VH-VL binders against Uncharacterized protein B0403.3. Designs and how they scored, part 10

Target 1, 247 residues: Uncharacterized protein B0403.3, of Caenorhabditis elegans (q11077)
Amino acid sequence: RRHFGDEYRINTPACDIVCEGQWKSEFHANFHKIYDTEYFEIPLDTAIVKNRANLKMFCSSTIQKYSCLRNECKIQRTPWSAEKHICVGHFDNFDRNINCLSLTDKYVQRECSNVCNSIKIEISQAEIDRMAEMDFSRQEKSEFVEQNKHCNVIACYQLCHEYIISKVCIDSAVAARSVVKSYYDSYLEREYTELNKDDQDELYSSFCRRVTPGQDENEFTANMTRYNNLTLDRMKNDIRSVFSILD

## First folded at step 25 (VH-VL)

Design o6 (from i6 with light chain W96Y)
Fold by OpenDDE, fold request of step 26:
Structure o6 (fold): chain C 247 residues (1-247), chain A 121 residues (1-121), chain B 107 residues (1-107)
Amino acid sequence: as target 1 above (247 residues)
Amino acid sequence: EVQLVESGGGLVQPGGSLRLSCAASGFTFSSYWMNWVRQAPGKGLEWVSYISSTGEYIYYADSVKGRFTISRDNAKNSLSLQMNSLRDEDTAVYYCAREGSWGEPDYFDYWGQGTTVTVSS
Amino acid sequence: DIQMTQSPSSVSASVGDRVTITCRASQGIRTWLAWYQQKPGKAPKFLIYAASSLQSGVPSRFSGSGSGTDFTLTISSLQPEDFATYYCQQTNSFPYTFGGGTKVEIK
C-alpha cells in the first residue's frame, strides 16, 4: 500500500516538526497505528473511511495540526497533502459520501491491491529511445522507471476504486466517484509537482506528466498519448477481469 | 446529442460476407467501449461483440467467433463489424451500442436505430 | 456462460397496475445488471440499473432491486407508454447475456 514517494515532510522551522509530531501521536492514540509505517495514503486508508466517526476523529486531529502550524508556527500556507485534502479541503464531500466509501473499502483494500500490485508496467520504446538520446545515466533511468511505476500504480488504484464505487454504491456513485477522483488526481498532481523541475520536464514519464493531445500536438506527444491510453485500457481490462470471477 | 447510426445491412446469400458500420457523433468516441447487439425477427436481444476504447480488447459471442470481426477507427468515430461466412441464423437487426466507461453510465446507454441483415438463398 | 432467466415471458396488465418482472442469473453477478425497454419497431433503450431508484430521465414508477442472482424490475403504476418488452442484461462476464424478455401488454 505504501509506494515510493509516499513519505513527505515539510522543510520549515522546527515548530512544524512539533506540530507534525503531535498529529502523529494523536493519530497513534486514536487509531493504534503508526502513521509513518502503518497508514497508507493510497488507497484511502481504512482508518479514515471505515465509518463517519473515524473520519471525524482523523480530521479533528488534522485540523488541530494545521491550527498549530498557522497559530504557533505562523505558517499560513502549506503544500498539498492527503490529510489536508481530505480534512481541510474536502471534508464535507468525504462526510457526505462516507457510507459509500465505507461500503466499498473492503473491496478496494483486497481486490484493488491485488490487481494494482500485479499489473504489468511498461515504458514505451519511444521514451526508452528518448532517454538514450538524452544520455540518461543508469540512476536516472532507474528513477524514471520507478516514478513511472508509482504513477501507474496510483492510477490503477484510482480506476479500481472508481469501478467499485460505480458497481456498489449505484445511486450515490456519481458523487462518491467524484470525491475519489479528485483525491487521486490531486495526489498524482502533487507527486509530479514535487518531482518536476521546469527545465527537466522530460525526465519524467509521459504517464506521470499526464500528457494529452491538448498539451502538445507533435508526433511524439501523440504517440505518448496513444501509449498511455493503451496502458489505461489494459488496467481497465485487468480490473474488470478480476472482478468478473469473484463471488 | 449522442448519435449512433448503423449502415451496411442488406440481403446476402449463405456463406456470403457483409460489413456493417456505425457512425458515432455527439461524444468522445475514443473514450467509450462499443458493442454490437443483434435481434432476430420476433426474438430477443443477443450480444454479438465488444471492443474496448483502444481496440486492444475484443470479445465475441461463441455464435460468431471466427466469422465476425469487430473494429474501430477512433479518428473517424467509426465502429465496424465484418461478417463472413454468414448463416441463416445471422439474420437480424444489428444494433450499435455504446457502453459507458469509467465515469460514465455503465451498460448500453445509447443504441443506434439498427441495420437489417437478411441471410437467405 | 451466465444464463439469464427472465420471468414472466409476458404479462397482461391494465393502466395503473403494479407490474413485476424478475431476472435470475445462473451465477452471482453482483449488481452488474441493467434493464432495457424496447417498443415495437424501435431500438432498445436503457432503463435502470439493478438496484437503482434514481435513474436520470426515468419515471419514478420504475424501480430496480436485487443483487447476486435475483433481480426485480417493478413498475408501480403502469402507464400507457409503458407497454413494451423489457430485457435484463448482465455485464459481469463475457459473453454478455440478455434475458429472454418480458412483454408487457394491454389486458
Scores: ipSAE 0.632, ipTM 0.837, lowest interface PAE 1.0, mean pLDDT 90
Fold by OpenDDE, fold request of step 26:
Structure o6 (fold): chain C 247 residues (1-247), chain A 121 residues (1-121), chain B 107 residues (1-107)
Amino acid sequence: as target 1 above (247 residues)
Amino acid sequence: EVQLVESGGGLVQPGGSLRLSCAASGFTFSSYWMNWVRQAPGKGLEWVSYISSTGEYIYYADSVKGRFTISRDNAKNSLSLQMNSLRDEDTAVYYCAREGSWGEPDYFDYWGQGTTVTVSS
Amino acid sequence: DIQMTQSPSSVSASVGDRVTITCRASQGIRTWLAWYQQKPGKAPKFLIYAASSLQSGVPSRFSGSGSGTDFTLTISSLQPEDFATYYCQQTNSFPYTFGGGTKVEIK
């Protein structure tokens, strides 16, 4: 599992830090977990989707956080975040599908984790060559690799989560899958956006681009289609294999 | 519009060979899994073979295993089925069918109109 | 292999009738079941995924239900264009397998 904290690049650091601190404190009080170390955004954490009460509790605190930012810090706009997505942007969707999410979460945490933590993540020689051509520093290469890994994990969880929703949920499968898809897609979009804002979009691998909505295809990424599709095929195959044993 | 067009069917003697083709258009072929399904005259549907988007994963029905070979050319948006050692029981209309990939549910959302294979002496 | 048993093999019905087709899997397939409609001389057409009737372009009179081993396709009010053969398919595992089909005929 991967955790990313809220990143605010605002000129009122004191106030926003206070709001964030209060949010995290409340999170700890409610869930008995430390947000920065024990909560994971990928996949959706069981603490949130365990039941409707937990979802509401989490979102109540989250709404308070953003109220604080807006009213106390006079910050009207904030970057995308997982909690914002869930609680501010799509609470009703999550709430309506909480039964399915709750039902499938145990499989995500177990079987999907097993699959997604065991996937083989490689960088193609073409990308290695490209990095060399672009004279990437050691740090940049490391960041590239890490970002690529991150994208792979996210994609894997997305596929697996959607798979298990389809497998386990009946009437709400379509809606629940949409909610989950939206979450992971938005997450990836945020990943790209952050890099792009810093003119570091070159650190976004072809695979990352492949699985991120709204990405423009260029010649290089087009040439990597087979490679990246193979990765996805393998993910799907592994997911199928793991869940076939459970049947 | 998604289109799948099968070709290559015909009359062949037992033990003979035939190569079927499926031409895909209207979608990103390389992003989808493909299948062959056949239907004997007056009978039901029988799954024949599956191939993943890259061809890495291939599966066959036991009835055709060792005799049929599925392949694809993503550059040409084509799916093929090489059928060797044909038997009378292989007589059928052969359909190529698209299967949703990766995050999509697994079902055949689009089918070609089929090509007829008749094995007879 | 997962065997799919479809019943009945045929059913005679009139326009406006409620028609129910059953598909049973030899083992649990969760919700990995699809229904197809095939008219004479035509290729099969995807109808619905078992878990939901919320498929684009499918009339609301078609609905799927079931999970595990038992599944049903229901046509709430049969229309003239619904006379066809229907097939279920499991996509839980390879080899993919189809039911034997149910021919819905006009009474």
Scores: ipSAE 0.842, ipTM 0.915, lowest interface PAE 0.5, mean pLDDT 92
Fold by ESMFold2, fold request of step 26:
Structure o6 (fold): chain C 247 residues (1-247), chain A 121 residues (1-121), chain B 107 residues (1-107)
Amino acid sequence: as target 1 above (247 residues)
Amino acid sequence: EVQLVESGGGLVQPGGSLRLSCAASGFTFSSYWMNWVRQAPGKGLEWVSYISSTGEYIYYADSVKGRFTISRDNAKNSLSLQMNSLRDEDTAVYYCAREGSWGEPDYFDYWGQGTTVTVSS
Amino acid sequence: DIQMTQSPSSVSASVGDRVTITCRASQGIRTWLAWYQQKPGKAPKFLIYAASSLQSGVPSRFSGSGSGTDFTLTISSLQPEDFATYYCQQTNSFPYTFGGGTKVEIK
């Protein structure tokens, strides 16, 4: 879900909690979903991109939240979030491509979810050996495994969404794929940044680095390129197979 | 500039063997899925086989399964097709074809000029 | 496997003519169809993906349409360089099969 807890807020908690609470209440009223249990940053939420009206409705309340934070709470900088990415940073790109994204909605919910919940996720023997060499604690091993799984699932959803855009969208496929790629790239950049802030970037697996912009897949474990290529080949094969048996 | 150059075609008797090669340049070969497509004289196009970028996933048309073996050497930027137990119906021009990038999968954006295989007694 | 049937097998046309060729799939393939052009003695050239999207560098006189089982490639004003054989390919289900081709000849 949201990566940031209240410990990352540097202003009066009551003010920013009110701004967030108002936004969550509007989310519930508009989408009939409880934000804390029914909104997911991964995959890109299908209700938000279902049509232009939903996008505008979500972003209207989101702009109000950031105005509340700026004007009422005097918070000038906020961490990356999915709603800020979509509504503050990239609204024009999402709006311009909303017809394509809407067409892909049902495939992301069904085919992409099916394949991405079924992918084979493993940790390389080289990384297992490195964890032993560095004497990872039980907690560190668990966090490494979970972060690696998370990156694999994110990469799967990105590849699957890009694939179906190419299959169903007309005249806007390149731009729409760029919108989807930008979303997942930014999400992964936040994941890395939060680990790096805690001096825990060694918990970011080689595959995570491969799919995160600006990271070196060989940073902590050498010679991982072939292993990561095999992982991506497997994902692509699984995606093509799921869509090849439709109809 | 993307280039694909096939070689190794020739005349063979039924039951014989032949090995085709495709030399790739102008792109990162190891990032692309590769295909063989053939065209019998005066006939249309027939997909033969593909191989994933790492070589782990390989598929064949039913007409060639068990007789043909596709392989790749990413260090040498080469694609190969070993053809065994050749039949008259395998007579064709054989094309090496690159799949589009993941954003445009399932179509062949660059083709070699082809190499001719003739199977006759 | 999905069979792709092209018609006509050939068409005789003059420069400036509007040429329409069709491709029919044995079952629904949504819009998941590509078109290729092949000139004599040369390899095929990719023209259209997703039934109607032109590849970069393809002249605007080419257009594609259709969904489901019936698809059309249209050349709005035939040029001398367009005399070639055209193939459709379905990309819905593996194996991704080709049509038999339509030869566009000068008349």
Scores: ipSAE 0.374, ipTM 0.716, lowest interface PAE 3.4, mean pLDDT 87
Fold by OpenDDE, look of step 25:
Structure o6 (fold): chain C 247 residues (1-247), chain A 121 residues (1-121), chain B 107 residues (1-107)
Amino acid sequence: as target 1 above (247 residues)
Amino acid sequence: EVQLVESGGGLVQPGGSLRLSCAASGFTFSSYWMNWVRQAPGKGLEWVSYISSTGEYIYYADSVKGRFTISRDNAKNSLSLQMNSLRDEDTAVYYCAREGSWGEPDYFDYWGQGTTVTVSS
Amino acid sequence: DIQMTQSPSSVSASVGDRVTITCRASQGIRTWLAWYQQKPGKAPKFLIYAASSLQSGVPSRFSGSGSGTDFTLTISSLQPEDFATYYCQQTNSFPYTFGGGTKVEIK
């Protein structure tokens, strides 16, 4: 995934690439995974939330990367990334809740994955009509559908993960849920921001807007609120059904 | 400020009907689940009914199933409870209560002041 | 249905006392439990979600603990405004069910 946006670059791209490369190499050495192909941001990768030791190891490398960016590349700002969020922004929160995260991760990786990858993703007729009205090309429609799908899956993971935390965690359910929520919310914000160019804002589904913090409803999506809420209701119902066996 | 205001309570004869309403304000009503909870005089709390944000999912307590109907109008920010075939044991203060849905845990974070239903014997 | 049993049904205490209320579920509900406070003539008020030491707007003297079937609400130092009836509720499954309540009254 793309971790460095052009707008945040204040030095030669080569320097930040070197820093990133070192980080990825260390990641591979520590976790025996290739970051670009075997690491997953959604849901939280088992490699990093397995235990406190893994989290610390991951974040040690991450801190080193950002030190490299600051000191060697003179890059003071970078786009949001999972590792930045976890290690630079919220390490203490993740650390304090690592027991819960590690405990719930197995359910998220399995049951949540199953339910979230099996959800029916539909687009409302209203939104179809909107796309037609705006004369979307086939390419634009395709992109719209893919973006919408992506948002649905992420939202489902968030909902499922938070649900599992509430079901499974003992001492830190509320705190852990908050941590996870912040992660998913920020992830969605990033996804939206990176893809939402001024001239392509209309290509984002109302659902994507609904689940992305900071995105307000507009005149084009106001009539789609019910449909999106219905989608969320269905997701939660499906999740409840799946995990009822844990009772 | 989140507000829930119940109305529609009153005195009714056994076998009669009554419709309760709950007016919601201060939040996006259509994004939350809603519940009715009742409390008989001098007794504890009893959950009555649940309705999802869109109304697609509804649940009732066995004690009211087949007699009560929960509904909502998101355009009017209103929750309703149609109570038919009322019985003496339905006498209670009825509360509407908000339940978190998306990104919220399942508890009743806000309650109305309640409306009193009295079924005469 | 899941039955919630609260104990004691009533407790007499003085200001400054430690008060402990227990709630037992007839089956495992994990952490899907909420506590409410109700004062006479008033609507219930949400107090604490189980398995949480931090709840916004709730005094720190209140704490909830427990998982599975046994839960506890603790008031570390009872204040005058804490005299009320407390209810537990399971939200693990429908029908939602409440405990019988615990009245905390002045000794």
Scores: ipSAE 0.305, ipTM 0.761, lowest interface PAE 1.9, mean pLDDT 89

Design o6 (from i6 with light chain W96Y)
Fold by ESMFold2, fold request of step 26:
Structure o6 (fold): chain C 247 residues (1-247), chain A 121 residues (1-121), chain B 107 residues (1-107)
Amino acid sequence: as target 1 above (247 residues)
Amino acid sequence: EVQLVESGGGLVQPGGSLRLSCAASGFTFSSYWMNWVRQAPGKGLEWVSYISSTGEYIYYADSVKGRFTISRDNAKNSLSLQMNSLRDEDTAVYYCAREGSWGEPDYFDYWGQGTTVTVSS
Amino acid sequence: DIQMTQSPSSVSASVGDRVTITCRASQGIRTWLAWYQQKPGKAPKFLIYAASSLQSGVPSRFSGSGSGTDFTLTISSLQPEDFATYYCQQTNSFPYTFGGGTKVEIK
């Protein structure tokens, strides 16, 4: 076996971790925020949409990260990420609509966060019954519940941001709402892809399917349309109420 | 194409009752909040009531509260307004109006042709 | 309730004229105001949201402006199809009240 009493090892970070670390360091330097604890994909982060200069600075760093991954790590395919969506896939759309996104950000960070962190989140009785019938493990039930919570919060932020865009933005309110919708749709598609990658498709709740493009809310639990419409009605009602001066 | 068609208007005596209906087509009715808006002869527009997509959130103008009941049947794509204890001042053309779905503006983008209610003393 | 006051109540104008309609709120409503057009015997038609944003399909001769309590709708060059009554509606707080209307008539 070994010729010595212990073993020498030299560890270096994987190439992609180095590229990511450089990007996170630039984020901290540029925005005075620690990426891992102070950057949020939901809602769209203030640092990115505060103004056009911030968007360009964030995306300059992001382009450097993906060049590092491609050229130094030889990684040609990467999964969807918020920074990739904004900076690589949809920069022109974000740039054209940055004034509206900037104008609405204060409402998103305050009124929308207030509403969306207080929404009523439930699992339907029909889904509870199905989980029992399919003999879901405790871990599977917990994952189902947590994923459903995430989908509800994401949908709430999307609806709230679209609402305030419709109220305050001039010129291209339709385009700005589409930018917001595309962002949250893509985020939800990533959530689904991660579950489907492990053949855990059935752990994706009916509401998650409702708000994820290309999914059928009734695929695993029938007759869910009215229940999910009620959830969306509640969100719209709560959102409208928080912005009313007389409510 | 989006279509809204009101029906059920007519002549009614004060204190009487009438039920208005609005038939919807060309859109997913169960995804939209619906409104009634009325217009007295020679007068402006007055909002009357709204109902959410599922029917769980319902609100009325003070002028009709307690006398009018809004409802919807999503299986039949229909909106209804039950009007009881009618008064002379309820005489108007009644319009059903669609507001935006979840995440869309809550302005009234499509209106029906209206149905006339006449309450004669 | 927020009261919406439109002026004038009516305007006599000729084809090609510039027409300005005002709407005043009893309290601040930010830019949360819509404009509707109604022709005689017809249902209202949605024109403008957020005080100044045109609904798709609305001709560019229509424009809106204002914030707070004072708002205007302008038709830059009247066409025969523009003779109608115009209503503002505040959407700041419920109930979403309408103004009394401004009738634009052929001179």
Scores: ipSAE 0.693, ipTM 0.851, lowest interface PAE 1.3, mean pLDDT 88
Fold by ESMFold2, fold request of step 26:
Structure o6 (fold): chain C 247 residues (1-247), chain A 121 residues (1-121), chain B 107 residues (1-107)
Amino acid sequence: as target 1 above (247 residues)
Amino acid sequence: EVQLVESGGGLVQPGGSLRLSCAASGFTFSSYWMNWVRQAPGKGLEWVSYISSTGEYIYYADSVKGRFTISRDNAKNSLSLQMNSLRDEDTAVYYCAREGSWGEPDYFDYWGQGTTVTVSS
Amino acid sequence: DIQMTQSPSSVSASVGDRVTITCRASQGIRTWLAWYQQKPGKAPKFLIYAASSLQSGVPSRFSGSGSGTDFTLTISSLQPEDFATYYCQQTNSFPYTFGGGTKVEIK
C-alpha cells in the first residue's frame, strides 16, 4: 500500500484515505476490477493500456484524486506514484503511444510474464561479503534479497516490453520505448528514494543501482560492472529466446 | 559518432587461418552485442556469428561452426573473428555489425566498411 | 533455420518507375521482418522494421507490407539514389537470416 511521508503531508492527513477510497471505488465501477487485489503496477496493467478510452477514463478519475488531495486535504506535494506518472506527469506521451502500448500488451502479459516470473536471480559472493562487512542483520539481509529480486523483475519487464515494441509497433518505436523506459526508471527511482529517506540505501543492491538512473556511481557498483552486465545479457538472451523458435 | 573499422583480411590458402579484428569507437562497446556478417563476391549477405556484450552468449552459423571463433576484448574495444580451416566458400567481404544494447532494437544499426578475405589455391 | 527467398533476383527500371520486390519465408514469421539497402561498394543501411515501419530518415516513397510468409518492399517512384541491392531479414528466430537480395538496376 502507498503512504505519504512526513515531508509531503502538511495539514489534513486523515483526509487522504477518503480521496484514495473514492478513486478506488471509481476504478471498480469503471473497470470491474478491485484495485487492491486485481490491479498491478508491474507490468503496466491491461485495464489502463487496453485502448485510448480506458486510458482517458482511468486518468480522468486519477486527476480527480489528485485534485481531492490538493484541494480537500491541503496536501501540496505527493511522492511519485504509478498513476500520477501516467496521468499527471506523462499523459500526452501515453496518449500518443496508446496504440503501440495496446498492441504490445498481450505479449507483455503472456511472454514477458513467463520470462520475468521465472528469471534466475543470484547474489554474487562479492555482495554477500559486503553484507557481512556492513554487519547486516537477518532482517536487513532479507530486505536486501527481496529488493534485489524486485529490481530484477522490474528491469526484466522494461527490457521485454521495449523489445516487443521494436518488433511490433507500426510507428515511432523510439517514442513508445521511451514511454515504457520512463515509467520503469521512475519506479526504480521511487524504490531508491524510499530506502534513502530511512538511511537504508545500503539495502539497494549493485544491480538495483545499475538499473536505476543516477545511482550507478557507487564505488562498489562500479566494481560489479561485469557481473551486472552479465545479468542484463542473461535477460536479453532469455527474452529473445521466448519470442524465437527455440531449438 | 559510432565507428566500426575492420582489419586483418587478406589472401590465404585453403586450410589456412586468418584473424579479423573490428575496432569500435563512439559508443560504450561493452554494452552492445556484436555480429559478423559476410558477403561473397556477387552474392548476398550471410550472417556468421554473434557475441553478447559480456561474451557469455555466442552463436555461430552452421557453415562456420567448429572453424570460426568469435571473441571480444572490452578493455580494448575490439571484436575478433578467428577463422581456421578456411575453404573457398569463405571468400567474402566480412563486416562487423552492431545490434542494440539491452532494451534497444536488435537490428543491425551500424556496420563497418568491411575487410576482404580471399581463399584460393 | 528459416530460409528467406527474394524475387526477382534483379529488376531493370527507369527513374520514376514503381518497383516491387518480394520476400518469402520458409515458415511464418509474423510481421517480424526488416529490409536493408546496399549501394555498390558500401555497407548495408537499415530501411524498414516490423515489415512496414520506416526507419527515421527513410524517404516516404519506400513502403513495406506483408505478414506470415509473404512480404513486399515497394518504391513508388524510383529515384537515382535508389539503384541498389535490397535485402530482407527475418527477425523471428535465430539465426536472423537474410534473403538472397534483389538488385535494382538502371535500364
Scores: ipSAE 0.680, ipTM 0.847, lowest interface PAE 1.5, mean pLDDT 88

